# Designs tried in a protein design chat: VH-VL binders against q96ev2r1098to1170. Part 33

Target 1, 73 residues: q96ev2r1098to1170
Amino acid sequence: CVVSVEGLSSSTTDAQLKSLLMSVGPIQSLQMLPQQRKAIAKFKEPAHALAFQQKFHRHMIDLSHINVALIVE
Short names: E, the ipSAE of ESMFold2; O, the ipSAE of OpenDDE; V2, 0.75 times the mean of E and O plus 0.25 times the DockQ between their complexes.

## First folded at step 19 (VH-VL; framework fv_vulinacimab)

Design u5 (at its last look DockQ between E and O 0.87; V2 from the best seeds 0.00; counts 0 for: pae E 4.7 > 2)
Fold by OpenDDE, look of step 19:
Structure u5 (fold): chain C 73 residues (1-73), chain A 121 residues (1-121), chain B 112 residues (1-112)
Amino acid sequence: as target 1 above (73 residues)
Amino acid sequence: QVQLVQSGGGLVQPGGSLRLSCAASGFTFRSYTMHWVRQAPGKGLEWVSGISGSGDDTHYADSVKGRFTISRDNSKNTVNLQMNSLRAEDTAVYYCAKGPSYWSSGYFDYWGQGTLVTVSS
Amino acid sequence: DVVMTQSPLSLPVTLGQPASISCRSSQSLEHSSGETYLDWYVQKPGQSPQLLIYLGSNRASGVPDRISGSGSGTDFTLRISRVEAEDVGVYYCMQALQTPYTFGQGTKLEIK
């Protein structure tokens, strides 16, 4: 149920990324790692994590392609 | 109410330098990517460079890599293009252009008035 | 780089008649998100370029209904249902799927 999102802007806010994540499904947690331009999010349902990965991997945001990977727990 | 007002440019000899500036107003500047697009006389449009809203990421066309530098000052709502080692083929009208919002991509919805850069000996 | 190819390059049109411009990309401009990163611009005489269509088919603010964008994958079309005098200019497609962003050659629309 966990995805990593890399390639974010250092100024990306929790609210911004949360909104993107929530467009796919509800999340349990979101951890922003701005120094790494990375975030880790946990969806409530595994299917949503997969859907998010498939939908937004390599999506260009703020002139940067984000990398979305599934983290298997 | 969105406005992009350009300044700079002019005539320069090959190998010279120029700095273009674009002052933005009417929108939350830091939330949008900014770009430079140029048009050689009688030619089409060519994307030159882009910078993310935060300024973290910059991109350049191969034709200008290593010679041009895009930068922005979000406190002043300005985007700049430093052009070094100018070549005759850099002669063009340069436009600054506003990109889409943070989570969007793929268009320039507002353009500056253009600035002529002429590189000639 | 993604190569954008427009046709025709010259488009003389009679007032009131429809116009169509084709744009092809060397690779698909459709993202898995469902977005299509293809824009259309027009540069009218003596003016800066202006956005007409973004993300394939979305009309920019102030753009009349008679102008529309369609297509998917690698084939795109800009249509003007009834050409007016104000439509004179050079039309460009642009891909924004990846940097460098690349434009088509431009299509010069003129009134016959």
Scores: ipSAE 0.572, ipTM 0.922, lowest interface PAE 1.0, mean pLDDT 95
Fold by ESMFold2, look of step 19:
Structure u5 (fold): chain C 73 residues (1-73), chain A 121 residues (1-121), chain B 112 residues (1-112)
Amino acid sequence: as target 1 above (73 residues)
Amino acid sequence: QVQLVQSGGGLVQPGGSLRLSCAASGFTFRSYTMHWVRQAPGKGLEWVSGISGSGDDTHYADSVKGRFTISRDNSKNTVNLQMNSLRAEDTAVYYCAKGPSYWSSGYFDYWGQGTLVTVSS
Amino acid sequence: DVVMTQSPLSLPVTLGQPASISCRSSQSLEHSSGETYLDWYVQKPGQSPQLLIYLGSNRASGVPDRISGSGSGTDFTLRISRVEAEDVGVYYCMQALQTPYTFGQGTKLEIK
């Protein structure tokens, strides 16, 4: 149910990223790690985490390529 | 009422420097990537450089890397191109262009009027 | 870098007739998200470039429906179903999958 999003622009806010995540499915939590240009998000459904990773991995946001990975907690 | 108004340009000798500026209005400037695209006389378009909305990420064509620096001032709604170590092959009309917001990539929906840079002895 | 190759480079067309411009990329422009990072521009005489088509097939604001973009993978086509006098200009494809963004060489559309 958990994805990491890395390579975020420093201008990406939690509200912007939450909106992108929720375009795929409901989330349980979002933790921003701005020092690492990274965020960790948990979806309510594992299928939504997979769909998000497939849809947005290597997507270019604000001239930054993001890397989305599925994480085992 | 998106407007991109360019300034700078002119005639310089090889090895010289110029700074191009582009003043933006009519949109939330900090939310969009900004780019420079050039066109040598009688030639096609060449993307030169791009900068993220925050200014933290910059990219350059190989032909200008190490010589040109893109920057932006989000308080003044300007994007700039500092051009150093100019060569004859840098002679072109330079356009600033508005890229997409943080959700998308690539397409330049608004362009400045262009300014001519001539590098000649 | 991704190399973009247009054909033809010169395209004389009779008014009212269709025109097609081909653009080929050295690698696929399809992202796994389903988006195609291929745009088309026109530069009319004495003007700055204008966006026509973005993300493969989407028409920019104000672009008439007789102008369309299509294609997939590495092969793309700009089509004008009926050429009008205002269509004169140089047409460029551009890939935006990765930096550096790269343009095709341009196709000069003229009325014959």
Scores: ipSAE 0.100, ipTM 0.789, lowest interface PAE 4.7, mean pLDDT 89
ESMFold2 (binder alone), look of step 19: mean pLDDT 94; pTM 0.957

Design u6 (at its last look DockQ between E and O 0.83; V2 from the best seeds 0.00; counts 0 for: pae E 3.4 > 2)
Fold by OpenDDE, look of step 19:
Structure u6 (fold): chain C 73 residues (1-73), chain A 120 residues (1-120), chain B 112 residues (1-112)
Amino acid sequence: as target 1 above (73 residues)
Amino acid sequence: QVQLVQSGGGLVQPGGSLRLSCAASGFTFRSYTMHWVRQAPGKGLEWVSGISGSGDDTHYADSVKGRFTISRDNSKNTVNLQMNSLRAEDTAVYYCAKGPWYSSGYFDYWGQGTLVTVSS
Amino acid sequence: DVVMTQSPLSLPVTLGQPASISCRSSQSLEHSSGETYLDWYVQKPGQSPQLLIYLGSNRASGVPDRISGSGSGTDFTLRISRVEAEDVGVYYCMQALQTPYTFGQGTKLEIK
């Protein structure tokens, strides 16, 4: 149920990314790692994590293409 | 309430430099990408450059790469375009434009435009 | 770069009649998210460009419902159901799928 989002702008806010994640489904947690231009998010449902990865991988956010990967737990 | 007010520009000789500025108000500036689009006299629109809300990422059209630099000051709500090594073909009205932070890339607000004339 | 091709380049229209502008992209503007990165702009005489349609079919604020955008993949259309005098201007499509963003040549809409 976990995805990593890389390639974020350093100033991407929790609210911004949360909104994007929530457009697919509810999340349990979101950890922003701005120094790494990265975030880790956990969806409540595995299907939503997959859907998010499929929909938003290589999506441009703030003029940066994000990389979305599923993290196997 | 959103406003983009441009300044700078003018007449310059080939090889010269100009700096354009765009002052933004009416929205959370740092949350949005800003762009420059130009229009040569009697011609269509050409995207020139874009900068992310944070300023971390900049993009340029090939026609201006290495010569133009886009920058922003989020503390002053301004976006700038430094234009060096100007050429006659850079002659155009330059518009600053507000974009989203998503890649939809639409420009929902535009400045009034600034004329840049490069001529000997 | 993605090449955008508009047609026609000149569009004389009688007041009250419909108008249609075509825009074709050299590659699909569809994203895996389901979004279509195609915008329409109009530049009225003596004015800055203004957004009409974003993401293929979404009307920008203040844009009347007589103006609509449609299409998918590489073929897009802007339609004006009943042309009014205020619609005079040059219309541009723009792809925002990738940088550099690229515009069509523009379509000049005039009243006959």
Scores: ipSAE 0.499, ipTM 0.910, lowest interface PAE 0.9, mean pLDDT 95
Fold by ESMFold2, look of step 19:
Structure u6 (fold): chain C 73 residues (1-73), chain A 120 residues (1-120), chain B 112 residues (1-112)
Amino acid sequence: as target 1 above (73 residues)
Amino acid sequence: QVQLVQSGGGLVQPGGSLRLSCAASGFTFRSYTMHWVRQAPGKGLEWVSGISGSGDDTHYADSVKGRFTISRDNSKNTVNLQMNSLRAEDTAVYYCAKGPWYSSGYFDYWGQGTLVTVSS
Amino acid sequence: DVVMTQSPLSLPVTLGQPASISCRSSQSLEHSSGETYLDWYVQKPGQSPQLLIYLGSNRASGVPDRISGSGSGTDFTLRISRVEAEDVGVYYCMQALQTPYTFGQGTKLEIK
């Protein structure tokens, strides 16, 4: 379903993050919130959202560990 | 061709200040992390500080925290290390190094090194 | 801080013979993604450090295939299958799992 990605550098582009998201599965939407160092993405399949969270939670991007959380709907 | 050209350095008394500079070329500077690593005479390597490509995040070794400030100017392709309250233990060759945006470590290019001597 | 411990600290070796350098970390360097954040560097006499191995076992560009890295968890090894004169230098492991990044003490490789 939906993931939040926090701890992004403010210069992280939607293309960069989309590349990571799509390495796990197709997405329906991506909203960048750079002033909050955050993005919200929705996957077409809920299993891909879980897989993305499991793979990338606490991963280091641009010297910052990101936090990936599943958003409960 | 990737190059990191360092400047600054020299002899300074304890308690003094010095500013090191590292000029980068041959890559998209803002897309990479930059780091300072030092080596005291006859000793091993010590990571000193790192800065994200955007400049949003900075990190320091405990031995320099509060005294050293890393900064970068992405319009000039430079990374700098402001060193204040210098101590004899800060005497070292200082290297700048290029790191990745994704992942960590992987210092694939290093500057030539700049000697800082803190002596009375 | 993650403590990195190398052995041996001094490594005299005969030309053409293999050499091994051990590196141990005070905690696992495996990230949840499956990646191992361990680099190896060499500093040849009078030169800046040079990357040899990244992510535990990947050879950096221009590094000859006789130099390899292996290991997982907390125990890592750099191996040179046939030592050549150009291999003289000080070898460092470095953990890059978390800041502050930390190096081992160094292993000085010398020709007997």
Scores: ipSAE 0.218, ipTM 0.802, lowest interface PAE 3.4, mean pLDDT 90
ESMFold2 (binder alone), look of step 19: mean pLDDT 93; pTM 0.960

Design u7 (at its last look DockQ between E and O 0.68; V2 from the best seeds 0.00; counts 0 for: pae E 3.1 > 2)
Fold by OpenDDE, look of step 19:
Structure u7 (fold): chain C 73 residues (1-73), chain A 120 residues (1-120), chain B 112 residues (1-112)
Amino acid sequence: as target 1 above (73 residues)
Amino acid sequence: QVQLVQSGGGLVQPGGSLRLSCAASGFTFRSYTMHWVRQAPGKGLEWVSGISGSGDDTHYADSVKGRFTISRDNSKNTVNLQMNSLRAEDTAVYYCAKGPYWTSGYFDYWGQGTLVTVSS
Amino acid sequence: DVVMTQSPLSLPVTLGQPASISCRSSQSLEHSSGETYLDWYVQKPGQSPQLLIYLGSNRASGVPDRISGSGSGTDFTLRISRVEAEDVGVYYCMQALQTPYTFGQGTKLEIK
């Protein structure tokens, strides 16, 4: 149920990324790692994590293509 | 209410330098990408450079890489284009343009344009 | 780089008649997110370019409904159902799927 989102702009806010994540489904947690231009998000449903990865991998945000990967737990 | 007001430009000899500036107002500047697009006399539009809202990422057309530098000052709501080693083919009207919120994909507002002429 | 090809490059139109401009990209402009990164702009005489259509088919604010954008993949069309005098200008498509952003050559719409 976990995805990593890399390539985020350092100024990306929790609200912005949360909105993007929530467009696919509800999340349990979101951890922003701005120094790494990265975030870790946990969806409530595994299917939503997969869907998010498939839908938004390489999506351009703030002139940066984000990399979305599934984290296997 | 959104406004993009440009300044700078002018006539310069080949090899010279110019700095363009674009002052933005009417929106949360730091949340939007900013771009420069140019148009040579009697020609079409050419994207020149873009900078992320945070300023973390900059992009350039191959034609200007290594010579032009885009920058922004979010405290002053300005985006700038430093143009060095100018060439005759850089002669154009330069427009600053506003991107979409957080994302990328279009220019919904444009500056008035600034003429840059590179000639001996 | 993504190459954008417009046709025609010159478009004389009689007032009140429809107009159509084609834009073709060298690769698909559709993203898995569902967004299509194709915009249309018009530059009217003596003016800065202005946005008409964004993300394929979305009409920008203030753009009349007689102007529409359609298409998918690599083929896109801008349509003006009834051309008016104010529509005179040069129309450009632009892809924003990836940098560098690239424009079509432009289509000059004139009144016959």
Scores: ipSAE 0.783, ipTM 0.949, lowest interface PAE 0.7, mean pLDDT 96
Fold by ESMFold2, look of step 19:
Structure u7 (fold): chain C 73 residues (1-73), chain A 120 residues (1-120), chain B 112 residues (1-112)
Amino acid sequence: as target 1 above (73 residues)
Amino acid sequence: QVQLVQSGGGLVQPGGSLRLSCAASGFTFRSYTMHWVRQAPGKGLEWVSGISGSGDDTHYADSVKGRFTISRDNSKNTVNLQMNSLRAEDTAVYYCAKGPYWTSGYFDYWGQGTLVTVSS
Amino acid sequence: DVVMTQSPLSLPVTLGQPASISCRSSQSLEHSSGETYLDWYVQKPGQSPQLLIYLGSNRASGVPDRISGSGSGTDFTLRISRVEAEDVGVYYCMQALQTPYTFGQGTKLEIK
């Protein structure tokens, strides 16, 4: 259900990332950790977390390659 | 209405420097990547450099790395290309282009082009 | 660097007839998501380049249905189903999978 997104550009906003997350499925929460260039998001459905990881892992967002990992709570 | 208006071209000797500027309007500038693409006379397009929305990530073609510096000023809505140690092969029309945050490429708006001529 | 190779480099075509331009990449442009990082641009005489196709097959805003992109992996095609006078220009494919982004050599489309 939970993904970490790392390598975010400092110009990527919570609204932009939320838009990308919600393009895959509804989310329960999003926490931005900008000093670590990182965000943590929880999807309502675990299949959507997997789909997001598959779609966006090593995707280039704002000229930064992001890394998406599934994590266990 | 999205506009990209360029300035700063001209004639310069080899080894010289020029600074190109691109002024943006009609969109939230800091939310978009900006790029420089050049075209030598009678030749095709060559991507030169790109910069992230905040400016924290920059990328360069190998042909210009170490000589050119891309920068942006989000308070003035400008992207710039500082070109140092210029060579004859840098002679080209230089375009600025806008890219989105959500994908690579997708250069949907381009400036009018600025001619840079490097010759003795 | 990813090398992009276009063919033909010159394409004379009769008004109203179809046109097809090929682009081949030196490596796959497919991301793990299944998206293909290939754009098509046209540069009309005296103008700046314009985006036509992004992510392999999606038309940019204002691009007519008669212009389409297809292909996957390393082989891509831009097709114009019925050429009009306004289509004259040089067409470029560009890979956007990784920096440096690289263009094909261009295909000059002209009316014969």
Scores: ipSAE 0.284, ipTM 0.846, lowest interface PAE 3.1, mean pLDDT 91
ESMFold2 (binder alone), look of step 19: mean pLDDT 93; pTM 0.958

Design u8 (at its last look DockQ between E and O 0.69; V2 from the best seeds 0.00; counts 0 for: pae E 4.2 > 2)
Fold by ESMFold2, look of step 19:
Structure u8 (fold): chain C 73 residues (1-73), chain A 120 residues (1-120), chain B 112 residues (1-112)
Amino acid sequence: as target 1 above (73 residues)
Amino acid sequence: QVQLVQSGGGLVQPGGSLRLSCAASGFTFRSYTMHWVRQAPGKGLEWVSGISGSGDDTHYADSVKGRFTISRDNSKNTVNLQMNSLRAEDTAVYYCAKGPYWSAGYFDYWGQGTLVTVSS
Amino acid sequence: DVVMTQSPLSLPVTLGQPASISCRSSQSLEHSSGETYLDWYVQKPGQSPQLLIYLGSNRASGVPDRISGSGSGTDFTLRISRVEAEDVGVYYCMQALQTPYTFGQGTKLEIK
């Protein structure tokens, strides 16, 4: 259900990232961790978390390659 | 009516410096990546540098790293290229180009180009 | 760095006939999502470059149907089904998979 997104550009806003997440499926929460260039998001459905990881892992967002990982817990 | 209007350029000796500027209008500037692409006389295109919407992430071609600095001023809608320690091989027409935040490439609007000549 | 190689470098063509330009990359430009990070640009005489094709095969706004892009992986083709006088220019492929973005060396299309 939960993904971490690392390597975010400091320019990437919560609204922009939320838009990308919601293009895959509805989310329950989004936490921005700007000091770590990181965000944590929880999808309503586990299948959407997997789909987001598959679509966006190593994708270029605002000139930054991001890493998307599934969080087990 | 997206517009990118460039200024700056000229003739400089090797080791010198120049600053190029590109003024943007017709779109929400801070939401787009900006890039510099150059073309040596009679040669092809070479991507030089890119900058994220806020200006905090910058990227450079190896040929210019440590000598060129890309920056932007989102209050004035300008992107700039500070060019130091210029060499003869930096002689080119320099274009600014607009890219999207959500993907890579897709340079849909370009400035008119500015000639930089580095001659000993 | 991803090396982009175009062929031919010079392309004289008769008006009304088809033209094809090949572009090869030193590594796959396909992302795991299936997207291909390959653009095509044209620079017409005296003009700035202009986007023709993005993500391998999508036409930019205002590009006529007679211009198309195809290919995947490392091999890509730009095709003009009927060359018109307005098509004269230098055509470049560019990979956008990773920085530094890199262009092919260009293909000069001329009417013979």
Scores: ipSAE 0.163, ipTM 0.800, lowest interface PAE 4.2, mean pLDDT 90
Fold by OpenDDE, look of step 19:
Structure u8 (fold): chain C 73 residues (1-73), chain A 120 residues (1-120), chain B 112 residues (1-112)
Amino acid sequence: as target 1 above (73 residues)
Amino acid sequence: QVQLVQSGGGLVQPGGSLRLSCAASGFTFRSYTMHWVRQAPGKGLEWVSGISGSGDDTHYADSVKGRFTISRDNSKNTVNLQMNSLRAEDTAVYYCAKGPYWSAGYFDYWGQGTLVTVSS
Amino acid sequence: DVVMTQSPLSLPVTLGQPASISCRSSQSLEHSSGETYLDWYVQKPGQSPQLLIYLGSNRASGVPDRISGSGSGTDFTLRISRVEAEDVGVYYCMQALQTPYTFGQGTKLEIK
């Protein structure tokens, strides 16, 4: 149920990314790692994690293409 | 209420430098990408450069890479284009343009344009 | 780079008649997110360009409903149902799927 989002703007806010994640489904947690331009998010449902990855991988945010990967638990 | 007011530009000899500036108002500047688009006399539009809202990422057309530098000062709501090693083919009206919120995809507001003429 | 190709390049139109401009991209402008990164702009005489349609089919603020954008994949169309004098200008499509952003050649709409 976990995805990593890389290539984020260092100034991307929790609210911004949370909104994007929530557009697919509810999340349990979100950890922003601005120094790495990365975030780790856990969806409540595995299907939503997959859907998010498929939908938003290479999506351009703030003039940067994000990389979304599923993290195997 | 959104306004983009440009300044700078003018006439310069080949190899010279110019700096364009665009002052933005009416929106949360740091949340939007900013871009420069140019138009040579009697020609179409050409995207020149873009910068992310945070300033973390900059992009350039191949035609200007290594010569132009886009920058922004979010504390002053300004975006700038430093143009070095100018060439005759850089002659154009340059427009600053506003991108969408925390994303990409369009330019919904444009500056008034600034003429840059590179000629010996 | 994504190549954008417009047709026609010159479009003389009689007032009140419809107009249609085609734009083709060298690759699909659709993203898996559902967004289509194709915009339409118009530059009227002596003015800065202005946004007409964004993300394929969305009208920008103030754009009348007689102007519409459609299409998918690599083929897009801008339509003006009833051309008015104020529609005179050069129309550009632009892809924003990836940098560098690239414009079509432009289509000059004139009144016959």
Scores: ipSAE 0.796, ipTM 0.950, lowest interface PAE 0.6, mean pLDDT 96
ESMFold2 (binder alone), look of step 19: mean pLDDT 93; pTM 0.958

## First folded at step 20 (VH-VL; framework fv_vulinacimab)

Design w1 (at its last look DockQ between E and O 0.87; V2 from the best seeds 0.00; counts 0 for: pae E 3.1 > 2)
Fold by ESMFold2, look of step 20:
Structure w1 (fold): chain C 73 residues (1-73), chain A 120 residues (1-120), chain B 112 residues (1-112)
Amino acid sequence: as target 1 above (73 residues)
Amino acid sequence: QVQLVQSGGGLVQPGGSLRLSCAASGFTFRSYTMHWVRQAPGKGLEWVSGISGSGDDTHYADSVKGRFTISRDNSKNTVNLQMNSLRAEDTAVYYCAKGPYWSSGYFDYWGQGTLVTVSS
Amino acid sequence: DVVMTQSPLSLPVTLGQPASISCRSSQSLEHNSGETYLDWYVQKPGQSPQLLIYLGSNRASGVPDRISGSGSGTDFTLRISRVEAEDVGVYYCMQALQTPYTFGQGTKLEIK
């Protein structure tokens, strides 16, 4: 259910990232960690977390290739 | 209305330095990537450098790495290209270009171009 | 680096006739997100480049519908259904999948 998104630019807003996450499925939570260039998001359904990782790993946002990983809770 | 107005350029000797500037208006500057693209006389387009909206990430073509530095000042809505150790091969018209909101590529607005000539 | 190859490099066309420009990439420009990172530009005589097509097939603002982009994977085409005098210029494809962004060599379109 949980993904980490690393390599975020400090220009990436929570609204932008939430919109990207929700294009795959509903989320339960989003925590922005801008000092670490990172965010942690929990999807309501585990299948959506996997789909997000597969779809957006290495996606370029604001000249940064983001790294999306599944997190074991 | 989006505008990119360039300044700088001119004639410089090999090994010299030059700073190009691009002033932006008509959009929320800090949200967009900015880029430099050059065109040598009679040649095609070559992407030179890009910078993220915040300025945290910079990228360079191999031909200019270590010699050119892209920077931006989001309080003044400017993007700059510091060009050091210039070579004859750097002679070109340099364009600044605006990238997309949060995606990659597609330069929807371009500056007027600034000629840089590197010659003895 | 991703290599972009255009053909033809020179394209003389009769007014009112169609024109097509091919662009091939050394690797797929499709991302798993479903986006295709291929853009087209034209540089008209004495002007800065201007965007025609972005993300494979989307027309930029102000671009007439007689100009279209198509293709996927590594093979892309810019088509002008009826060439007009205003279409004279050099056309470039560019990949934006990864830095360094790279352009094709350019295709000079001119009226016969």
Scores: ipSAE 0.269, ipTM 0.838, lowest interface PAE 3.1, mean pLDDT 91
Fold by OpenDDE, look of step 20:
Structure w1 (fold): chain C 73 residues (1-73), chain A 120 residues (1-120), chain B 112 residues (1-112)
Amino acid sequence: as target 1 above (73 residues)
Amino acid sequence: QVQLVQSGGGLVQPGGSLRLSCAASGFTFRSYTMHWVRQAPGKGLEWVSGISGSGDDTHYADSVKGRFTISRDNSKNTVNLQMNSLRAEDTAVYYCAKGPYWSSGYFDYWGQGTLVTVSS
Amino acid sequence: DVVMTQSPLSLPVTLGQPASISCRSSQSLEHNSGETYLDWYVQKPGQSPQLLIYLGSNRASGVPDRISGSGSGTDFTLRISRVEAEDVGVYYCMQALQTPYTFGQGTKLEIK
């Protein structure tokens, strides 16, 4: 149920990324790591994590292609 | 209301330098990408450069790579284009353009344009 | 780079008649997110370009419903159902799927 999002702009806010994640499905948690231009998010449903990865991998946000990967627990 | 007001430009000899500036107002500047698009006399539009809201990422057309530098000052709501080693083919009206909120894909507001003429 | 090809390049139209402009891309502009990164702009005489359609089919603010964008993949169309005098100008499609962003050659719409 966990995805990593890399390549985020340093100014990306929790609200912005949360909105993007929530467009696919409800999340349980979101951890922003701005110094790494990275975020870790946990979806309530595994299917949503997969869907988010498939839908938004290499999506251009703020002139940056984000890298979305599934984290196997 | 959104406004983009440009300054700079003018006439310069080949090999010279110019700096364009675009002052933005009416929106949360740091949340939007900014771009430069140019139009040679009697020709179509050509994307020149873009910069992310934070300034972390910059992109350039191959035609200007190594010569032009895009930058922004989010404390002053300005985006700039430093143009070095100018060539005759760089002669154009240059427009600053605003991207969408925390995303990419279009330009919904444009500056008034600034003429840059490179000629000996 | 993605190559954008417009047709026709010149479009004389009688007032009140419809107009159609085609735009073809060298590769699909559809992202896996479902968004289509094709925009339409118009540059009216003596003015800066202005956005008409974004992301394939969305009308920008203030754009009348007689102007519409459609298409998918590599083939796109801008339609004006009833051309008015204020529609005179040069129309450009642009892809924003990847940098560098690239424009079509432009289509000059004139009144016959």
Scores: ipSAE 0.776, ipTM 0.948, lowest interface PAE 0.7, mean pLDDT 96
ESMFold2 (binder alone), look of step 20: mean pLDDT 93; pTM 0.959

